# VHH binders against Lactate utilization protein C (lutC): the designs that were tried, part 15

Target 1, 175 residues: Lactate utilization protein C (lutC), of Deinococcus radiodurans (q9rt57)
Amino acid sequence: PLSRAEILHQFEDRILDYGAAYTHVSAAELPGAIAKALGNARRVIVPAGIPAPWLTVGMDVLRDEPPLSHAELDRADAVLTGCAVAISETGTIILDHRADQGRRALSLIPDFHICVVREDQIVQTVREGVEAVAASVREGRPLTWLSGGSATSDIELVRVEGVHGPRRLQVIVVG
Key: E = the ipSAE of ESMFold2; O = the ipSAE of OpenDDE; V2 = 0.75 times the mean of E and O plus 0.25 times the DockQ between their complexes.

## First folded at step 9 (VHH; framework vhh_lunsekimig_d3)

Design t5 (from r5 with V29F S31A; at its last look DockQ between E and O 0.55; V2 from the best seeds 0.00; counts 0 for: pae E 9.5 > 2)
Fold by OpenDDE, look of step 9:
Structure t5 (fold): chain B 175 residues (1-175), chain A 120 residues (1-120)
Amino acid sequence: as target 1 above (175 residues)
Amino acid sequence: EVQLVESGGGVVQPGGSLRLSCAASGFTFDAYRLYWYRQAAGIERELIASISSGGKTNYVDSVKGRFTISRDNSENTMYLQMNSLRAEDTGLYYCATLYSSSWPTRYDYWGQGTLVTVSS
């Protein structure tokens, strides 16, 4: 097994390979990192479970209570979520759509996804990732597996981006 | 201790070819993205190619189609095949990796470099 430092590096490397953005910051730096990632984006969908300290002054926070329409989701500049677990070997982020992640539509319709990953949520192997979400599966929660920005591959393994979800993915590891 | 040792540099005429090697040790080689840099006299060091742990390669425009970066994980060695060399390719070539011992401390590790001279 890889060392913790190597796991973090591997995760970063995979994230970058998929064309997503990556940054690693402390808890204190996280709001600033989110603001930086947003750039000119201001209308941000924020799941109910997102910690208040993550939010920055200047965000036009859009809550999904009551649920936003797909049109409203599409008009948002970005969505900010946590995650359930991240896998370094594949660069995969798994969402189980708990309170800090929101319903699946939030992860699929907005074109820019900012995903905050706690360092302790990063595991090395796919097996470990599956184990980490076992409880969610047993509860019947939907899972979304993200390996970079939205993309699909045809039968010839030609990857096409922007088909099934956000074309832009910013991963922010915290801790 | 992370170590990177470049080799394969030399003097070559324009249009010639060289193959650089970078022998790596002291870290889990197959888990790291690796880089080739070069530094010409009086010019800032520049990134010219990278290869991810998964084998995905990237190149700056000036070397695209001429240089090929590759890696052999079984030998802990990275390579740079340089074809159609030009005078402007002259410089000291470095292999590099980014190693994190403990966040937020990160280190860029470089070799001593290998000199490539393209001259008629």
Scores: ipSAE 0.357, ipTM 0.731, lowest interface PAE 1.4, mean pLDDT 90
Fold by ESMFold2, look of step 9:
Structure t5 (fold): chain B 175 residues (1-175), chain A 120 residues (1-120)
Amino acid sequence: as target 1 above (175 residues)
Amino acid sequence: EVQLVESGGGVVQPGGSLRLSCAASGFTFDAYRLYWYRQAAGIERELIASISSGGKTNYVDSVKGRFTISRDNSENTMYLQMNSLRAEDTGLYYCATLYSSSWPTRYDYWGQGTLVTVSS
């Protein structure tokens, strides 16, 4: 098994391999890293469970209460989420759609996804990843597997609905 | 001690070819992504190519189709094959890797560079 440092390096390597952006920052640096990833993008979907200190002046925050329509989601510049677990050997991020992620549509439809991953959410193997979300599965939560720039659903890696251009992903690991 | 040593630089005419090597030691070579950077006079170092531990390659647009990065994990060596060289390719070429000797500390490691001059 890999050391923690090697797991983090492997995760970065796999994320970069499939064309996503990657940075690793401290908790203090996280709001700046989110702002930098957004660049000129201003309309950001922010699920209810995202900590307020992550947000900076200049964001036009969109809430999913009441639920945003497909057209409204498609017009957003980005979505900001956390995750349930990440898997270093495959570069996979699993969403279980808790409050910091919101419902599945929020991560599937917008063109640009900024996903914050805590260091302690990164495991080495798929088996460890599945174990980490076992409680979410028992609760009947949907799972979304991100393993490339394109959106997927459940543990089956499939492209969902429609043409909406190249999907962009920024991964920010926070330690 | 992590070491990266570039070689193979020299003077070449426009349109020519050159092959750079990066000999590595002091870390688990086949576990790490490797990079080639270039520095022209008065300019910050720029990434030009990378190769993952699994052999997947990426290139910046200015070298795509002309340069090929490769690695030989059995010899702990990375290569850059440069074809169709242009005057703008002139510069000091570095190999690099990201390495951590202990969690959560990380280091960037660089070679000393090898000079490539493209001129008539």
Scores: ipSAE 0.006, ipTM 0.364, lowest interface PAE 9.5, mean pLDDT 82
ESMFold2 (binder alone), look of step 9: mean pLDDT 79; pTM 0.780

Design t6 (from r3 with V29F; at its last look DockQ between E and O 0.59; V2 from the best seeds 0.00; counts 0 for: pae E 6.5 > 2)
Fold by OpenDDE, look of step 9:
Parts: sequence; C-alpha cells; structure tokens
Structure t6 (fold): chain B 175 residues (1-175), chain A 120 residues (1-120)
Amino acid sequence: as target 1 above (175 residues)
Amino acid sequence: EVQLVESGGGVVQPGGSLRLSCAASGFTFSAYRLYWYRQAAGIERELIASISSGGTTNYVDSVKGRFTISRDNSENTMYLQMNSLRAEDTGLYYCATKYSSSWPTRYDYWGQGTLVTVSS
C-alpha cells in the first residue's frame, strides 16, 4: 500500500491526466482557492450542506431550495460541492449526493464543477472507495463517479470531451 | 532516499537513434509522474517529455514523432527512445520526478544526467 503522501501524489496525477484542474490548499486558503478557480464565474450553485466558510465574497450564491429548473442550472456559471470519497488509483471522485453535494442534477448540468475534497476522503483503492460509500448505497442513495471532466471514448478509444456533464472540473484538496 | 540514474547517452550521427534509461529507487515508482529534461550548452534546461503514473505521455513539439517516453514499473525504470536525432538534440538529458515525504511540500529530484551528442 502507498503512503499518504504517495496517495496524494497519485491522486493529483490522475486528476491531471483527465484534464481536470487540481490544487491543494489549507483550510484557511480554501476560500481563496475557490475564488481563484471561479475566475469570472459568479453565479454559483451551492448545495445546502456547503460550509459557510467556503463561500467567497462576490459569489452569487444559487440555492437549490426550491429545486432549480434545468434551465436555471444550465445558466449557472459553476457548481460547488464536496464529495463522498476520492480514489487515488483511478483519480475518481464519488458523489453520494448528500447535503454538501446536492442532487445529481447539480453535478451533471452546470458546465463547471468545483469539487472540494478533504485529504481524509482520499483513499487508494477502488475497494476502499466502495467501502466508504457502502452506507450510502444501503440507504439507496444515487452515486455519481467522476473521472475527470465530462468525456466519452468511442469504440476506437478516441476521447471526446463534453458529451454530458461538466466539461470543466476543478478539484481542490483541502488539508 | 530518492535516486534517479540516467544512462544510455553517447555520440550518434544525425538521423541515428539512442535509448536512454532512468533507473529509479527510494520511492514507489508506479505512483509518480516522471519527466525527461534536457539542457543544451548555453541554454536553460527544458522539459521535453513526461509520463504519468497512468501512462499518459506528453511531448514538446520539437520531439513529437521522434521521441517516445515509456516506463516499466516492474523494473522501476523509465525510458526515452530517441529516433531521427538532430544536432539540436545535443545536450545533457535528465530524468526527474516530484517527490514529497510530507505533503504538500514537494521537491524536484534529478539524476546526474546522461550526455547525448548528435554530430556528423
């Protein structure tokens, strides 16, 4: 098994391989990192469970209560979420759509997804990842597995980006 | 201790080929992205190729189609196959990785380099 440092290296490397953006910051730096990631994006969908300290000055916060229409979701500049677990071996982020992640539509319709991952949420193996979300599965919660920005490979293994889901993924590891 | 040792350099005529090796130790080789750099006389060291832990390769334009970076995780060795060598490929070639024993602080580690001379 890999050391924690190696797991973090591997995770970053895999995230970058998929063309996603990656940054690692302290808790104190997190709001700044989110702001930086947003750039000119201002209309940000924020799930109810997102911690207040994550919100940045100037962010036009869009809440999903009551649920936003697909058109409204599509007009958003970005969505900010946490995650359930991240897997370093594959660079996969799993959402179980709890309060800090929001319903699945939030992770699929906006074109820019900022995903905050705590260090302690990063595991090495797919097995560990599955185990981490076992409770969510038993509860009947949907899972979304993100391996980079939206992309599909055809039968000739040609990767095409932006087929469905966010074309842009920013991963921010905090810890 | 992280160690990288390059080998395979030498003198070759234009149009010739060389295969460089980088033997790695002191870290979990398979978990890291690796890099080939080169430094010609009088110019700054430049990144020329990289290979991710997942095997994804990237090249600078000047070596695309001629150089191939690869890795053998079972041997903890990275390779650079250089074909159709040109005089401008002359330089000291380094393998490198970013390593950290304490996240998030990372350091670049380099080998001693291996000299490639392309001359008629």
Scores: ipSAE 0.757, ipTM 0.893, lowest interface PAE 0.6, mean pLDDT 93
Fold by ESMFold2, look of step 9:
Structure t6 (fold): chain B 175 residues (1-175), chain A 120 residues (1-120)
Amino acid sequence: as target 1 above (175 residues)
Amino acid sequence: EVQLVESGGGVVQPGGSLRLSCAASGFTFSAYRLYWYRQAAGIERELIASISSGGTTNYVDSVKGRFTISRDNSENTMYLQMNSLRAEDTGLYYCATKYSSSWPTRYDYWGQGTLVTVSS
């Protein structure tokens, strides 16, 4: 098995292979990293469970309460979420749609997804990833698997029912 | 100690071919992405190709279809096959990786370069 450092390097390598952007920051740096990833984007969908310290003054925060329409989701510049677990050997991020991720539409419709992954959420193997979300499956929660393959820089996102995901993905690993 | 050593550079005619090698040591070679950069005189080094630990390749447009990057994990060696060489391919070619024995600290490691000259 890989060491922790090798797991984290492997995860970065796989994310970059799938054409997603990647950065790693400390918890103190996280709000700045989110702002940097947004650049000129200002209208950001923020699920209820996202910690307030992640947000910066430059964001026009869109809440999903009451639920945003498909038109409103499509108009947003980005969505900001956490995740349930990430898998280094495949470059996969699993969403179980808890409060820091919100309902599936929030991750499917906006063109730009910023996904925050805690360092301790990164496991090496698919088996470990499935184990990490077993409780969510028992609760009947939907799962979304963000994963891809490429011989070049193309992005391939796998979703339940085959719906095409965001055009851009920024992964921010925090720890 | 991480070491990267390029070889295989030389003088070649336009339209010719050349194969570069990068011998690596001091890290788990098979777990890391590797890069080829080139540098013409007076210009900053430019990335030209990369290969992931899983073998996925990427190229800049100027070399697509002419250059092929590959790796042999059993020999800890990366290669660059260069075909249809042009005068503008002249430069010093470096292999590189980003490595650390700990996380999140990463360091850029470079070889010393191998010179490729394409001239009549």
Scores: ipSAE 0.018, ipTM 0.404, lowest interface PAE 6.5, mean pLDDT 85
ESMFold2 (binder alone), look of step 9: mean pLDDT 81; pTM 0.797

## First folded at step 10 (VHH; framework vhh_lunsekimig_d3)

Design u1 (from t4 with S50Y N58Y; at its last look DockQ between E and O 0.71; V2 from the best seeds 0.00; counts 0 for: pae E 7.7 > 2)
Fold by OpenDDE, look of step 10:
Structure u1 (fold): chain B 175 residues (1-175), chain A 119 residues (1-119)
Amino acid sequence: as target 1 above (175 residues)
Amino acid sequence: EVQLVESGGGVVQPGGSLRLSCAASGFTVSAYRLYWYRQAAGIERELIAYISSGGTTYYVDSVKGRFTISRDNSENTMYLQMNSLRAEDTGLYYCATKWSGWPTSYDYWGQGTLVTVSS
């Protein structure tokens, strides 16, 4: 098994391999990092469970209560979420769509996804990731596995970007 | 302690081949992006290739199609297969791992291995 430091390095490297953005900040720096990631993006879908301190000045917060239509989701500039667990081995982020993540549509339709990952949510192996969400599965919660921005493989197993989900992914590790 | 030790350098004729090795210790190569650099006399050190922890590779244009970077996780070693060597490939070759992540950044370099391509 990798050391904790190695796990963090591996995770970052895998995120970068996908062409996604990566930053690691302290809790105090997190709002600033979110603001920086947003850039000119202003209309941000924010799940109900997102902590208020994460919201930045100038952010036009879009809540999903009542549920936003697909058109409304598509018109948003970004979505801000937490995660359930992240896997360094594959650079994968798993959503179980709890309150800080929102329903699955939020992770699929907006073109820009900012995902905040707590350092302690990062595990090394796929097995550990599966174990981490076992309770969610038993509860019947849907899972979404994100390995970089929107992409799929064609019949020749060539990775093609921009097919399913956000084309832009910003991962912010905190802690 | 993190260490990188290059080997495999030598004198070869143009068109020849060499295989360089970078033996790593103190860290797991599969968790890091590893780099090959080279430095010719009177020229700044240049990046020639890297391999990410995920296996993604990069090559500078001058070595594309001739050099192949690879990694053996079981040996904790990175390799550079150099084919169709040219005189301009002459130089000191370094392996490295660099990290600019939070909260600390670091660069680790080997001592280098000399590659001389001469007729």
Scores: ipSAE 0.815, ipTM 0.913, lowest interface PAE 0.6, mean pLDDT 93
Fold by ESMFold2, look of step 10:
Structure u1 (fold): chain B 175 residues (1-175), chain A 119 residues (1-119)
Amino acid sequence: as target 1 above (175 residues)
Amino acid sequence: EVQLVESGGGVVQPGGSLRLSCAASGFTVSAYRLYWYRQAAGIERELIAYISSGGTTYYVDSVKGRFTISRDNSENTMYLQMNSLRAEDTGLYYCATKWSGWPTSYDYWGQGTLVTVSS
């Protein structure tokens, strides 16, 4: 069986393997890591549940209150979210669209997605991942599965019919 | 305690084949990206191939089509199948892994196994 260190490295390798960017930082480093991932991008969609300390003053924060139009979502440089759980053996991140993730459109329409994953949200197996979101399913929450093929460099996202997901994904593991 | 041990080196004639093994202990190979490097006399150690935890492989042009990297998770071992060997393939072959750890990262190397291609 994999140790915690091995689970984290497996997750990193799976994310890198399907062409997404990856970094692992402390909580204190997280705002800097988000800013670095944005580079020159300034207009960032930030769901209501994202902690204020994650944000830097140079960021042009777009709120989804009132809901942003599709045109506004398309003009954003990036979206910043948390997640519900991540699965190391498949490189999968599951969104259950709680307050730190916002409605599904926020993750599907912008071309660049920065996803923060807490270290303790990473489990090894698909079974553990499904168990971790069982309550969200019982509450009737939609799920979005971010995953890639085992041998591809393309980002493959589980999407609603007729909607294309982001072209870029940055994963930031914090812990 | 991370340990990588190469084996399977030896002397072969040009056109021959060898299979190198990299036995790992202190970690599980299925979780990591694993590398083969070689060092010929008078040059720097160079990357030959790698295999990701998900099975994605990469080969430098000079070995592509002749070498195949693989692993056996049940034996905790990585392999390099080398076919159509040439004199220029002579050198010390090392396996390696890189740990991207928080707060710091480490590179781990084996001690090398010698491959000599001569008649």
Scores: ipSAE 0.012, ipTM 0.442, lowest interface PAE 7.7, mean pLDDT 84
ESMFold2 (binder alone), look of step 10: mean pLDDT 82; pTM 0.809

Design u2 (from t4 with N58R; at its last look DockQ between E and O 0.35; V2 from the best seeds 0.00; counts 0 for: pae E 8.5 > 2)
Fold by OpenDDE, look of step 11:
Structure u2 (fold): chain B 175 residues (1-175), chain A 119 residues (1-119)
Amino acid sequence: as target 1 above (175 residues)
Amino acid sequence: EVQLVESGGGVVQPGGSLRLSCAASGFTVSAYRLYWYRQAAGIERELIASISSGGTTRYVDSVKGRFTISRDNSENTMYLQMNSLRAEDTGLYYCATKWSGWPTSYDYWGQGTLVTVSS
């Protein structure tokens, strides 16, 4: 098994490896990191469970209450979510779509996904990841597994970015 | 303590092959992106190959199709298989890794192993 430091580094490397953005910040720095990640993006879908301190002054917060249409979701500049668990060996982020993540459509339709991951949510192995969401599965909650922006491989095994789902993923780890 | 120790360098004729090793200690290679650099006399050190923790490999154009970077997790060692060697491949070869200890990062290098390609 890897050390905690190695797990964090492996996770970072895997995230970067499939072309997502990665930053690691303290809790105090998190709002600034979110703002920075957004750049010119202003219309941000924010699930109900997202802590208020994460929101920035320049953010045009879009709530999913009542549920936004797919067209509205598509017009958003970004979606901000937490996660259920992250797996370092694959760089995978699992959503179980609790309050801080929102329904599955929020993570699939917007083109830019900012995902905040607590350091303690990062596990090393897929087995550990599965175990971490076992309760959610038993509850009948849907799971979404993120391993980068939408992509496929052509016949030559060259990775090609797809057009379905978020093309941009920003992972922000909070230590 | 993080250490990288290169080996396998030597003198070889053009068209020949060498296999370099980078024995790592103090960290798990499968958790890190590892790099091969080389430095020819009078020239800046250049990155020539990398292997991610996930096994994704990248090469500079000048070595593509000739060099293969790989890793043996059980041995905690990275390798560089060099085929079809050319005179211009002559240089000191370094392995490297970036240690990320948030919020600080460090680069670690080996001592290098000399590769000489000459007729």
Scores: ipSAE 0.817, ipTM 0.917, lowest interface PAE 0.5, mean pLDDT 93
Fold by ESMFold2, look of step 10:
Structure u2 (fold): chain B 175 residues (1-175), chain A 119 residues (1-119)
Amino acid sequence: as target 1 above (175 residues)
Amino acid sequence: EVQLVESGGGVVQPGGSLRLSCAASGFTVSAYRLYWYRQAAGIERELIASISSGGTTRYVDSVKGRFTISRDNSENTMYLQMNSLRAEDTGLYYCATKWSGWPTSYDYWGQGTLVTVSS
């Protein structure tokens, strides 16, 4: 098994391998890193569970309460989420759609996704990743798997025809 | 702590072949993306090939089909097989690994091995 440093390096390597952007920052640096990733993007979907300190003055925040229409989601410049767990050996990020992620549509429809991953959410193996979300599966929560070349996999879910994952992904590891 | 040592450079005729090695110490290569760069005289260092921890390879167009990057995790070593060498391939060849992390990012480079393609 890999050391923690090696796990973090492997995760970065796999994210870069499929063409996503990657940065690793301290908690204090996180708001600046989010703003930098957004660049000139202004309309950002922000689920309810995202901590307010992550947000900076340059954002035109869109809330999903009441739920945004498909057209409104498609017009957003970006969505900002956390995650449930990440898997270094595959470069996979799993969303279980808790409050910091919002409903599945928020991660499937917008073209640009900024995903914040805490260091302690990164595990080495697929088995460890599945174990980390086992409770979410038993609760019947949808799962979304973000990975280059991998199809979105939803356990016990109705898939919406014509929906795709993000075209651009920025991963920000914090810790 | 981390060291990368290139070897296998030399003088070859156009059309010839060389195999470069990059021996790593102070870390286990299996978790890392590894890179080959080259630098010709008076020119900025250029990325020419990379290999991911999972074995996915990428090449710039000028070397594609002629160069092959590979890794041997049991020997903690990366290789660059260079075939059909041209005068334009002359330069210092460096191996590298990189990390973009807090509290510090780092790039580790070897010292380079010289490849000269001349008639």
Scores: ipSAE 0.188, ipTM 0.590, lowest interface PAE 4.5, mean pLDDT 85
ESMFold2 (binder alone), look of step 10: mean pLDDT 83; pTM 0.815
OpenDDE, look of step 10: ipSAE 0.816; ipTM 0.916
ESMFold2, look of step 11: ipSAE 0.013; ipTM 0.391
ESMFold2 (binder alone), look of step 11: mean pLDDT 83; pTM 0.820

Design u3 (from t4 with S50W; at its last fold request DockQ between E and O 0.72; V2 from the best seeds 0.00; counts 0 for: pae E 7.7 > 2)
Fold by OpenDDE, fold request of step 12:
Structure u3 (fold): chain B 175 residues (1-175), chain A 119 residues (1-119)
Amino acid sequence: as target 1 above (175 residues)
Amino acid sequence: EVQLVESGGGVVQPGGSLRLSCAASGFTVSAYRLYWYRQAAGIERELIAWISSGGTTNYVDSVKGRFTISRDNSENTMYLQMNSLRAEDTGLYYCATKWSGWPTSYDYWGQGTLVTVSS
């Protein structure tokens, strides 16, 4: 098994290997990191469970209450979510679509996904990841597994980017 | 302590082959991206190849098709297979890793192994 430090390194490298963006910040730095990640993006879908301190002054917050249409989701500049668990072995982020993540459509339609991952949510193995979401599965919650931005490997096992889902992924680790 | 030790360098004729090794200790190679650099006399050190923790390989144009970077996780060792060697490949070859210890990053280097391509 890897040390905790090695798990973090492995996770970072996997995220970068997908071509996604990665940053690690303190809780105090998180709003600034989100703002930086957004760049010129302003219209941000924010699930109800996202902590208020994560919101930036320049952010045009879009709530999913009432539920946004697919067209509205598509017009958003970004979606901001937490996560259920992250797996360093594969660089995979698992969503169980609790309050800080929102319904599954929020993670599928917007072209830019900013995902905040707490350091303690990162595990090494797929098995540990599955175990971490066992309660969600038992509750009948849907799962979404994200391994980088939009891509498919259906043809000759070559990864092709930009098929379905967010083409841009920013992972922000907080700890 | 993190340590990288290169080996396998030597003198070869143009068109020849060498296999370099980089033995790592103090860290698990499968958790880190590893790099091969080289430095010719009077020239700045240059990156030539790298392998991600997941096994994705990358090469600069000057070595593509001739060099192959690989890693054996069980041996905690990285390799560089060099074929079709040219005089311009002469130099000191270094392996390296970049450690991103939040909030500070560090680079670790080996001592280097000398590759001389000469007729």
Scores: ipSAE 0.832, ipTM 0.921, lowest interface PAE 0.5, mean pLDDT 94
Fold by ESMFold2, look of step 10:
Structure u3 (fold): chain B 175 residues (1-175), chain A 119 residues (1-119)
Amino acid sequence: as target 1 above (175 residues)
Amino acid sequence: EVQLVESGGGVVQPGGSLRLSCAASGFTVSAYRLYWYRQAAGIERELIAWISSGGTTNYVDSVKGRFTISRDNSENTMYLQMNSLRAEDTGLYYCATKWSGWPTSYDYWGQGTLVTVSS
């Protein structure tokens, strides 16, 4: 089996192969990395569970309370989320829609998704990934499986359903 | 104990072929993007090709159509098939793996194998 270093490299390589952007930063560097990924984008959907220190003065933060309309979601420049688990062998990120991710619409409608993955959320195999979200399934939470992204004209495929997600994905791994 | 060892270099005439090998030990190549670089006399090492862990390949224009990168994960080895060799292909050929990492990034390089294309 792969070492932790090999798992991290496999995850990076799979994300890059799918055409998504990838960076790995420390917790102290994370706000800067998010701001860099946004570039000139200003209107960012930020679910309630996102830690306040991740945010910088350059963001026009959109909260989903009260819930944003579909029009507001479609007009946002980006959404910022965490995740439940990531799978290195497939380059898959699983959302279980806890507070740092928000309801499913937040990750499906905006064209640009910035997804923060803690290093300790990365497992090697699909089986390990399913095991990591077993409690969320028992609680009746929806799952969204993200595989790849688009730095070109490609459309992200939502593995669980035929619904297409954001055209652009930035993955930020934080150690 | 990570090692990359190139082999298969030698002297060949223009138009000839060579196959280079890059044997890896101390890590699993299937998890890594692998690179071939070359260094001609008096210039910096330059990237010439890479292969992703999933098998996607990329080549610089000067070698595209003439060189083929491949790997055998069961033998923990990468290859570079070099056809239609030209004098400008002469140099030291290195295999490498590179990755971003925290707290430090890691670069692993082989020692190089010499390819000389001369008549």
Scores: ipSAE 0.052, ipTM 0.499, lowest interface PAE 6.5, mean pLDDT 84
ESMFold2 (binder alone), look of step 10: mean pLDDT 82; pTM 0.813
OpenDDE, look of step 10: ipSAE 0.793; ipTM 0.906
ESMFold2, fold request of step 12: ipSAE 0.000, 0.015, 0.000; ipTM 0.343, 0.488, 0.287
ESMFold2 (binder alone), fold request of step 12: mean pLDDT 84, 83, 84; pTM 0.822, 0.820, 0.824
OpenDDE, fold request of step 12: ipSAE 0.808, 0.809; ipTM 0.912, 0.915

